# Designs tried in a protein design chat: VHH binders against Transcription termination factor MTEF1, chloroplastic (MTERF1). Part 31

Target 1, 262 residues: Transcription termination factor MTEF1, chloroplastic (MTERF1), of Arabidopsis thaliana (Mouse-ear cress) (q84x53)
Amino acid sequence: AGETSDTGILFREKLIYLQDLNVDPHKALRVNPSLRSAPISSVVSVETLLSSTGLSRPAVGRILDMFPDLLTSDPESEILPVLRFLSNEISISEQDIPKSISRCPRLLISSVDYQLRPALTFLKTLGFVGRDTITSRNTVLLVSNVERTLIPKIEYLEEGLGFTREEVAKMVVRSPALLTYSVDNNLVPKVEFFIEEMRGDVKELKRFPQYFSFSLERKIKPRHRLLKEHGILMPLSEMLKVSDGQFNHWLLELRLRSAERR
Below, E stands for the ipSAE of ESMFold2; O stands for the ipSAE of OpenDDE; V2 stands for 0.75 times the mean of E and O plus 0.25 times the DockQ between their complexes.

## First folded at step 25 (VHH; framework vhh_8dlx_2)

Design w4 (from k2 with E26R; at its last look DockQ between E and O 0.76; V2 from the best seeds 0.00; counts 0 for: pae E 10.1 > 2)
Fold by ESMFold2, look of step 25:
Structure w4 (fold): chain B 262 residues (1-262), chain A 121 residues (1-121)
Amino acid sequence: as target 1 above (262 residues)
Amino acid sequence: EVQLVESGGGVVQPGRSLRLSCAASRFTFDDYAMHWVRQAPGKGLEWIGYISHSGSTNYNPSLKSLVTISRDDSTNTLYLQMNSLRAEDTAIYYCARDYEGSRDYYGMDIWGKGTLVTVSS
């Protein structure tokens, strides 16, 4: 009975429990007023479920402080479905589940029915199936809103490259990181540089979609500048995939061959 | 898998300075804005600051005079310089990757494991 009380000694014990978890009780009560009347046993049951995944107590406390609404969640109906989705529908191993949650806590507050499964379903339409299915390595894609985040990135690639939806889908399956990049800070400047400055052939991007994984300022621009200065043409994979040492060695060899002909 | 690893924590005396590092791997670091966040014992998360992909910074006003955030895109490393450390700066310090330019911790999609800083005599 006392577990449902928000008065006296039992309320104080709930606050002490939260402090011991490194959850700020003032913030938690402000964000989640229902916590005031929640029995401590229900709060403990949330910690118990999260700990059962292999999360450390500090990690559990961090997650609960970040998302205090979890403190009054029903573990069976509101949290466990997310965990079962990760293990059964994504097939994340037992050892990887706590790592994935600790790195991306937003998974736990995402609706399976309204966010995670719709995102998975959409990603499957792009070709994330079979050997290319979603794994523990790209679960961050599942917390991305389909309409507000994923579709705009795909649509920008369609416009910037002149590809059909189907062609862009093949590119993102081959390089899933494309769906994690900022449109304004990554995709736009790299597409613009490729088309306008490099005068690139978009067919090459089909063969080498990893172009978007390389730094525009640190790697793409400097290497393009060096090749242009020396009048050398090089495929993107040779230009970008190798280390600075290997690139400079290759560049030197090409320059020496040019000097021998002169 | 995308990974952030903090280091440089430890025990330090009040009044001293400390520099924390956050090593990024498996993503194009210089394309992302980055955050530092901390959690003191018995307290909730406190946002420290943000550094854009181009190096522009924005700080929690309460901490602005005490901290400096920088990045080295050639080594994929984010830094937090803290000066004039006080007992209340004792906390676990986390780095986090920004998602879509959000200025709060709800827009942070990937977090590190944290590094503990203890300020005591």
Scores: ipSAE 0.006, ipTM 0.437, lowest interface PAE 10.1, mean pLDDT 83
Fold by OpenDDE, look of step 25:
Structure w4 (fold): chain B 262 residues (1-262), chain A 121 residues (1-121)
Amino acid sequence: as target 1 above (262 residues)
Amino acid sequence: EVQLVESGGGVVQPGRSLRLSCAASRFTFDDYAMHWVRQAPGKGLEWIGYISHSGSTNYNPSLKSLVTISRDDSTNTLYLQMNSLRAEDTAIYYCARDYEGSRDYYGMDIWGKGTLVTVSS
């Protein structure tokens, strides 16, 4: 009767602790059944490590609620390696680590050996080295599956656009966000529009990979159509880098000049 | 740097409406599904809903009648319209980008810092 009472008390204390940390205990127990038998010290140890990075307690709680498996993770063997990877292999500053984690919590539940490092290795082959190395700005690329996400994009750029691996490598280093764009939702439609409607030269996409960072429906198409109506050909960079205000002003000036000539 | 910034939070009286905004920068906003998630004091995260890149929406059934998610791709802005606010709606509201279309926390690769909404009389 005494042992059962003690176990129950300890369990309740754990639940209270989780609640105080803004972790839903019920969800946590459902998602991570191991949490039921884990001592409260396990949770505290994880919290302590995460807090040591500079994360606020609310942020820690949010992350732990988001990924309950972390609650029973071994700080030394499962969490610390990720932090060390970010610090030592990616060279993210101590100040930027908590920011990176808060922005992309998925980093913490990513395997160094099976995800982060392989991604880094692959990215290095694309030219992400030296001054072009992965930084806190591009950590999202580290959580991307190489085979399922990154390679298909590279392949599309090679096969779809006829670029060499070297050319594609240069493109993605210039515009790392390119590797975060959906092939089906972004790359394909934009390429199709560029080739079929704009009658563009694919070489221009090589020189201006930022093309893919602009909205097809809200920026590329409307601006192209306006320019087409006026019989104006413009490089992609000139067409897309300017603000809407600048573009409209420029267009207005053009119209006024045309009217004066008539 | 890809960034999400929530705004529009503050103190509001019960029964009132509030619209939150999430400004996206440094990525093609219209290519991604976007989520709203909130966290009430002392509670875990609660998924509110999402809007796909095409504009289709899905909501938490418990909140469906009270919230509307919309997006303006021309301004790269995500919106959360909340009506008939209650004290229980007090929370930090986050927007998040859905990476790879997983439609879960794992797939939410970029999060904003959140905006606090306090519903009090």
Scores: ipSAE 0.735, ipTM 0.913, lowest interface PAE 0.7, mean pLDDT 92
ESMFold2 (binder alone), look of step 25: mean pLDDT 82; pTM 0.834

Design w5 (from k2 with I110L; at its last fold request DockQ between E and O 0.79; V2 from the best seeds 0.00; counts 0 for: pae E 3.0 > 2)
Fold by ESMFold2, fold request of step 28:
Structure w5 (fold): chain B 262 residues (1-262), chain A 121 residues (1-121)
Amino acid sequence: as target 1 above (262 residues)
Amino acid sequence: EVQLVESGGGVVQPGRSLRLSCAASEFTFDDYAMHWVRQAPGKGLEWIGYISHSGSTNYNPSLKSLVTISRDDSTNTLYLQMNSLRAEDTAIYYCARDYEGSRDYYGMDLWGKGTLVTVSS
């Protein structure tokens, strides 16, 4: 009876194809039930488009296992627009496209119209233009939601620290990683410690926004405690930009000079 | 350049231990849960575990006795210690960051390139 045999053969061929791609077929069917009825040619079309970008077959398989809904996506209407956005609007070279996707596969499942372009447009209002434009090096900023993620960070820097929009924009263009920090878990605790415990001037944070890239518990607090114990004043950048070895060396030198003057 | 880079992979004999590292560039992972994920030949991704931004760890129950995840803020580096390696541990090992611990692949917005571990005599 050819009906059950043909159906079983074609379905088994699809499962074998997925397995050869390193896609777990049972997980993929559970996450994306539409895959059961999708023709294998449709699934192959998705691999073909992704491979055409220069992604290796293992990289394609990883992406498809990560996001099984892509297996039933229309390459022309759902995937290709992202690739065109990266190449045409961000101007990422053919060589760099697969690298950007491999580092941030979430780009491929992000809407150009509702996520990527709005993020790019907002970043341009901050000054990510010209020589400071978004490149293949920081495409991860494009998957951040403007209203839920980017705007709250900008607003905290304006209102929480008393900076103008122009000052905040200059800070984030010089230190784009600032847009990746949590307000509640990073910015607020670090500002509170700087103001309340270190008794610092917030304008130093404008000059040295890299402060927020250092661990509060593992670097900022321990180094502050050591400097306070020895009565040493040190600029924030000198305190934080150096390795533990270099910091301890400088601290020892300063302590020896203090002891000699006594 | 905001990126993650794994290292420490290679060929190792069964029964030995191996320590993988993952270095972050242009961000600190204090704000992120950091994950290790692997993919063996012919298999899908297998989540190994994570370390939260506060330092708490959580592991795949089937691997918990075999692996340890740690981090060192002074070098901005994530580690995976693997013990008693077997041929089935042959895989590409990836690190990934996850904004505030959503713990699905959608929440992992930045991945490393992967490092290959081959367990062979």
Scores: ipSAE 0.458, ipTM 0.811, lowest interface PAE 3.0, mean pLDDT 85
Fold by OpenDDE, fold request of step 28:
Structure w5 (fold): chain B 262 residues (1-262), chain A 121 residues (1-121)
Amino acid sequence: as target 1 above (262 residues)
Amino acid sequence: EVQLVESGGGVVQPGRSLRLSCAASEFTFDDYAMHWVRQAPGKGLEWIGYISHSGSTNYNPSLKSLVTISRDDSTNTLYLQMNSLRAEDTAIYYCARDYEGSRDYYGMDLWGKGTLVTVSS
C-alpha cells in the first residue's frame, strides 16, 4: 500500500514537472509510453543538456513537447552527439547552436551517423567546402535525406537542364535553398515554363539559380507576360529581384527607350 | 538563408481580431504546406492548421471557427487571421514549413521564431 502511494506521488510530480516545462503530459505519455516508468531525473537531465546550449526553458519545453521521445532519451548518447556534430563538424558557434535548433528542431532527433553526417558528406561533394561550407544558415540541409531528397533534385537539374554535375553543384552552392525545393512543385513547373514559354536559355538558370526562389504564378508568369506584350527582353535577375513598383518603372523606361530608337 | 519570420503579434483586447503574418526567405510558400502552431503559457504545442501547396486549408476542429489561414503569393506572405480573440488565445504563434508533407512536427523542418499574442482586457 505504501509503495503504490509513493509511485503515484512520484508520477504526479513528474506530470507537474512536465506541465511546468510546457509539455503536455498526456500527449507525451501517449507518444512515448516509456515515459510512464521513467524517473523524473531522466526528464531533468534532458532539459539540463538542452538548456546548456542556451535554449530558453520555453524553447526546451516546446521541443520536448514536439518530440516527446526526447524526454526519455539518453542525453549523452542520443542528444550530445548531435550537439557535438553541430559544434565540431559544422563549426557552429555556441551562440548559433540554439538558434539552429530552434529553427530546425528536427536536428535533435536526427541520427548523426545515418542522417546528419551523410548529408554533410554529400553536400561537400557538391562544393560546400571552404568559404562555401555549411554554416548555421544552412543547417536545414543537414536534415534532408540524401537518397530520397537531395539526389533526386540534383539528378533532375542535370537531366532537366542538361547540366553537368559540376554545373549543378555550382548552382546549388550559389543558391543552397535550391536543395530544399520540391522537384514536382517547384523545379519542374518553373523549368518547363522557362523553356517552353519564355524560350529562355538554360544557361541563364545556371547563372541565376535564384530563379527558383520566386513564385511562378504570382511573379514569374505575370512579369513575363508583361514583358512579352511589350516585346521587351530582360534578364531574369533584373526581372525578378525588384519590387513590383520598380519593375513597372523599369518597364516604362524600357518602353520609352525603345520608342526613341524607332 | 531559408527562414521564417512571424509578425503581427501584440497585446489585444478580448473580442478583437488579429492577423499574423509569416514571411519566408529564399523560398515560396506555394511550394510547401505551411502550418501555424501556437503554444500557450503552461501548455504544449497546439496545431492550428495548414495551407497546402494547392491552397487548400485544414484546421484544428477546436479552432476552425476562429481562424483562417491564407497566403499572398505575390508578396510571399502567409497569414493567420484570428477572430473573436479570447484570453485563452494568448500564446506564441509559429509558422512552420512542412518539408516532408507528413503533417507532423517531424516533417516540419523550418520554424519561425514566433510572435507573441497577448489577449487581455
Scores: ipSAE 0.900, ipTM 0.961, lowest interface PAE 0.5, mean pLDDT 94
ESMFold2, look of step 25: ipSAE 0.376; ipTM 0.782
ESMFold2 (binder alone), look of step 25: mean pLDDT 83; pTM 0.846
OpenDDE, look of step 25: ipSAE 0.849; ipTM 0.947
ESMFold2, fold request of step 28: ipSAE 0.258, 0.304; ipTM 0.696, 0.750
ESMFold2 (binder alone), fold request of step 28: mean pLDDT 83, 83, 83; pTM 0.840, 0.845, 0.840
OpenDDE, fold request of step 28: ipSAE 0.891, 0.886; ipTM 0.958, 0.958

Design w6 (from k2 with E26G; at its last look DockQ between E and O 0.73; V2 from the best seeds 0.00; counts 0 for: pae E 6.2 > 2, framework grips)
Fold by ESMFold2, look of step 25:
Structure w6 (fold): chain B 262 residues (1-262), chain A 121 residues (1-121)
Amino acid sequence: as target 1 above (262 residues)
Amino acid sequence: EVQLVESGGGVVQPGRSLRLSCAASGFTFDDYAMHWVRQAPGKGLEWIGYISHSGSTNYNPSLKSLVTISRDDSTNTLYLQMNSLRAEDTAIYYCARDYEGSRDYYGMDIWGKGTLVTVSS
């Protein structure tokens, strides 16, 4: 044979490099076959860009194992635009960028033009501007599809509950988690229980949207049943914001006061 | 505001048990399936299992006898109980929120920072 073994040792070097990052080389090659022919310098340039944001080496390895197509991406044209969007258009601080990416790695594979910016534009129409702008804590909203995910939730609050668009906008800006709740699996069942079983006024939900953050089966229903069994009326915030221990303490105190009045 | 925070990691001797916690905030925890995933040296991500919003569990077959996933929706906390720990269980352990009801990593939209477990004598 007269062929050099240098191409074999260079390929082995690339696999050892990936393994040192805790990237499974066999999975990476299966998901991204072009990695086989990519020079190691290209792979290193991707790690270098991600590390320059302040991501720890374990976080970089996790992201690259999660999304092996990034290993052959051009950092300048395919990764940097997302980082520029986060720093310049969202104004996420240098120290918060790696935290936001580590918490929501899907940002790195999301199109700025077709996903991130359209979501930001829509959120601005709701009032996520100025003092209420999107921060590193709310970036998950940017990976949510406007038509498939965000609009249906807004429409339920408007049309299903009878709130105006202005009221819904103020409500979601004050409580952004509402945009993460499922209409069918969260909002509807909890509204139905509140109206039909608890006999509540829908306008209370506008004042206390945190109601939707509590488990229907494990907190709302059991506490309502206990209050109903003892003939006790309690505002939603008092009913739901306290621990099980504090709730049972309050229930006992109210029962003792009722017995004293006999 | 949506976040997951793991805790309970540390150095533990082989054969012992360990329970990890994942505190969730900023979303309706009760409505989401949740996952545990780990990253051991040199192996990449390994899915451990998930627990549905209603409490049903599904596990990686290779780990099924050694782990138990549970949730407490009243405290918005996800748990991983690991028994009979081995040296190969040394890894960073992550919790993740399911976005599309599947076990692939594209379907997990929010991850914690991870907690390190080292199994060593």
Scores: ipSAE 0.096, ipTM 0.625, lowest interface PAE 6.2, mean pLDDT 84
Fold by OpenDDE, look of step 25:
Structure w6 (fold): chain B 262 residues (1-262), chain A 121 residues (1-121)
Amino acid sequence: as target 1 above (262 residues)
Amino acid sequence: EVQLVESGGGVVQPGRSLRLSCAASGFTFDDYAMHWVRQAPGKGLEWIGYISHSGSTNYNPSLKSLVTISRDDSTNTLYLQMNSLRAEDTAIYYCARDYEGSRDYYGMDIWGKGTLVTVSS
């Protein structure tokens, strides 16, 4: 009778602790059944490690609520390796680690051996080395599945555009964001528009991979159509790098000049 | 750098309306679905809803009548309109990018820092 009462008390204390940490205990127990039998010290140890990175307690709570499995993770064998990977293999500064984690919590639940390191290795083959190495700004690439996400993008660029592996590698190093764009929602439509409507040369995309960073509907199409109406051809970089205000101003000036010639 | 920055939070009285903004930068905003998530004090994360890249929306049924999500792709801004605010709506509100289309926390690869909304008389 005494042991059952003690177990109940300890369990309640754990729930209270989770609530105080802004973790939904019910959700956590549902998602992570192991949490039921885990001592409160397990939770505290995880919190302590995450907090030691500089994360605020609210941020820690958010992450733990987001990923309840972390609550019963072994700090030394499951969390610390990720942190060490970020610091030692990616060379992210101590100050930037909590920022990176807060921005992309998925990093913490990514396997170093099966996700982060393979991603890094793959990225290195694309030329992300030296000055072009992965930084805290591009950590999202590390959580991208190589086979399902990164390779298909590379393959599309190769097959869709007819570029060599080396050319594609050069493009993504120049514009890392390319690897974050959806093939179906971004790359394909933009390539189709460029080829079919703009009648562009794919070589220009090789020279200006930033093309894919601009909105098709908001920027590329409208600007192209306006230029087309005026019979104006210009390089993609000139067309897209200027602000909307600058573009409109330029267009207005062009119209005025044309009117004066009439 | 991919970044999300929430704004518009503050102290509001019950019954009032509030519109939050999320400014996106560093990526093609209109290619991504975007989520709003909040966390009340002492509670876990609560998914509010999302808006697809095409503008279609889906909401938490418990909040559907109280919130509207919209986006302005011309300004790379996500909005959350909240009406008839209650004390229970006090929370940190986050916007997040849907990376893989999973529409879960795992798929939300980039998060803002959040903006605090306090509903108090």
Scores: ipSAE 0.767, ipTM 0.931, lowest interface PAE 0.6, mean pLDDT 92
ESMFold2 (binder alone), look of step 25: mean pLDDT 84; pTM 0.847

## First folded at step 26 (VHH; framework vhh_8dlx_2)

Design y1 (from w5 with R103G D104S; at its last look DockQ between E and O 0.72; V2 from the best seeds 0.00; counts 0 for: pae E 6.4 > 2, framework grips)
Fold by ESMFold2, look of step 26:
Formats: structure tokens, C-alpha cells, sequence
Structure y1 (fold): chain B 262 residues (1-262), chain A 121 residues (1-121)
């Protein structure tokens, strides 16, 4: 467009457009100063592309307020490649693309060449292929950095559990959520508690990787203490799969049986 | 699907209290920092607060006395309690997962669809 310059009127129109889109203009200009000189037609082109995926206008506005640098991005060279990656390389259906983006907007600001495809390639080496391929259900794994995030989690599981890379790879393919857990805040304390306090057999964690999905403080520790207090031994999966209600009911029944025998 | 789903929104009268829920599917959010964020009509996102994976909370100072964030492991659910609602609390309310506690929107990797709260007489 030949009207790329801003005047007071044109700048005000751009601010009103952003406000109608629920984008905070002050934040957007602070985060992305180039927005000041950008023609409104360029900003509208970004909204148009995002809306074409099936995102609602409020969802588009939320994404643009979250990541104001998108407002001056070239839709064809910077945004569309992400959409094509999701559609063609991950094979996410047209219906599921807006849901995946709305759920994980960070996908849109992730480089296909430097982030998304390298993550996909790495995950494939672990066995995320064929029936176990990445789907719309776990695209959040693709926004994790391979060297700084994914590899350290794999290496910790190897070292902390004494498993081979092949064994850990099978575990994460069966339970992809393992790649989303913090090493420092989840994996380390749960492995330490299992080994040191529960005196567990680490091979049971290979069979039941869902152990890491349960809260250490709110479920694992309290249930372990109660079982130990009552002298009960049970497999990890049975200890953790039942709801709090079922677990408490079972313990109450055992305590009532003891009282009834008296 | 790995997702977050907010619920509990609707039309409420000024002065009422409202509790919003956020349910996690296919993961337990108890091992993440979780945030509540809202967006009023014509305004940008406003961070409400977070709860750490260990249960520690921090709030937007401007909202601190009006809101409480909690979680319930037994139902895999995050809550936002809001008190003394006013018209300016009308917004879409979102929950978001913060990967490794970054504290920024760039680190919030999973968001819900939002639930609308309308405060009107």
C-alpha cells in the first residue's frame, strides 16, 4: 500500500482498531515500537490470516495482545509457515487447528526451522512415529527447546533411574507428559522420595511412569504415610490410581474391621 | 486432548461472589504453576495471579484483596474465587499453564478457551 506513513488521524485510527480488537495499544507500542509506523492494512492482514484458521475475533485479539510483535509480522513469511507446519507435517485437521492454537498460542511465535521442526525431528528419534506420532493432543511438546529442555529431561531420567536411552524413549512415547515435567520441581523430588523414603524398585517406575503425574505433597506422600501407618503393602499403581474418596473409604473400612474384631 | 477448560462464568449481579473453575485434561496441573488472566472488553490482558505447583500464591497487587486462587488435586481443578464483583470485572477469564514457572506470557504454553463473566444489574 502507498499509504504507509502515519498522520495524527491515521495513527488514531490504528489505535482505535487495536482497541476494538482488545489489544492494549500502550503495551503493544511499548513491546513493538515498529507498530507506530506500520500501516493499518498490514495489521489487518495479520488478523485476517489468523481468523481464516477459524479463530474467533476475541481469540485473535487475545493472541495479538499476548504477542504484539505479531502485529507487524509478515503473514505469508512468518505466520503462515507455522500454520502449514501444523496442517501438513503434523496433519492436524482444519477443525482442530484453531483449538490447538488457542490452547497453545506460543506455537505462532515459534520458528518452524529453529524450534518446531527440530523438536519434531528429535521426538521422532525417541519413537514418536507411526501410531505414536505427534498429534493435536501433544503439540505443546513442540514449543520446548531440544537442547535446553527436552534433552535434559531425558538425561535426568536416564541418570536418576539408571535406564538406557532406549528404555527412557519407550517410557516417554507411552507417557508423553513426562517431557512436560520440571526436572527440579517434579522429577528430582519424586525420584528421591520413591527411592529413599518408599524404598521402591525403580523398575516399577518403568512399568508405571504415571507416578510422575501425581502430586508429591498432595497425594504420594500422604498415601505412603497412611499405608505405612497401617502396615499395608501395595503396588504403586494401586496406591495412586484410585481417587481420594476411594482411598479414604478403603482405609476407613480396614480401620473399622480392626475395631469390629475387638 | 491436553487442554484446560474454564467454567463457572455467566451473568451475575454487582456485589455477588463467583467461583470459576479450570479443569485439566490428560495432565495434572498440580505439577505446574497455573495462572488466571482476564480480558475486559476493549482492554488488553490483565494478569490476576498464579499458584505454584507447591501451592504458593502471588497476585496482581491491584486485585489482591478481591481474588483467591486455589487448587484441588482430587478433581484436578484450579479455582478463582472473586468477591464483591463490579461492572469493571466483566471480562473473559482464562487459565494458563506456566512451564517451569517463567512468570511471563511467553512461558505460558497452554491456555484454556476462556469463560465469560458479565457483571450487570
Amino acid sequence: as target 1 above (262 residues)
Amino acid sequence: EVQLVESGGGVVQPGRSLRLSCAASEFTFDDYAMHWVRQAPGKGLEWIGYISHSGSTNYNPSLKSLVTISRDDSTNTLYLQMNSLRAEDTAIYYCARDYEGSGSYYGMDLWGKGTLVTVSS
Scores: ipSAE 0.146, ipTM 0.641, lowest interface PAE 6.4, mean pLDDT 84
Fold by OpenDDE, look of step 26:
Structure y1 (fold): chain B 262 residues (1-262), chain A 121 residues (1-121)
Amino acid sequence: as target 1 above (262 residues)
Amino acid sequence: EVQLVESGGGVVQPGRSLRLSCAASEFTFDDYAMHWVRQAPGKGLEWIGYISHSGSTNYNPSLKSLVTISRDDSTNTLYLQMNSLRAEDTAIYYCARDYEGSGSYYGMDLWGKGTLVTVSS
């Protein structure tokens, strides 16, 4: 009778602790059944490690609620390796580690051996070395699947645009965001529009890979239409870097000048 | 840097409306499903809704009548319109990018820092 009472009390304490961390206990228990039998010390140990990185308690709670499996993870064998990887292999500063984790919590549940390191290795082959190494700004690339996500982008740039591996490497190092764009939703439509409608030279995309960071429907197409109506050709960078206000103003000025010449 | 920045939070009275903004850097929303998630004090994360890359929206049924998600692709800004705010709507509100389109937290590879909304009399 005493042991059962103690177990119940301990379990309740654990639930209260989770709530205090802003972790939904019901969700946590549903997603991570092992949590039911795990001692509260397991949860505390994980919290302690995460907090030691500089994460605020609310941030820790958010992450643990997001990924309840972390609640019963071994800090030393499952979490610490990720932190060490970020620190030692990526050379992220202590100050930037909590920022990186907050921005991309998926890092914490990624395998160093099967995801993060392989991604880094692949990225290095693309030229992310030395001054162009992966930083806290690009950690999202480390959680991308090499075979399923990164390689297809590279292949499309090579095969679809006819760029060499070296050219593609230079592009992605210059614009790492390229590796975060969907082939089907971003790269393909934008390339097709550029080539077919804009009649552009693909070499310009090599020089201005930021082209892919702009909205096709709300920026590229509308601006191109306006320019086309006026018989104006301009580099992509000039076309897209300016604000809508600036672009409209510029266009208005051109129209006025044209009217004066008539 | 690829990032999300929420804004528009603050203190509001019950019954009022508030619109939150989420600004993306170095990527466009029309390429991704974008989610709004909140966390109230003492509570876990609560999914609010999302807007797909095509512009279709889906909402938490419990919040559907109170919220509207939209985006302006020209300014690359995601919005969360909230109406008839209540005390229970007090929370930190996050926008998140669904990189894999999975609709799960696992697929959300990029989070903002969040913006605090406090509903109080």
Scores: ipSAE 0.847, ipTM 0.943, lowest interface PAE 0.5, mean pLDDT 93
ESMFold2 (binder alone), look of step 26: mean pLDDT 82; pTM 0.832

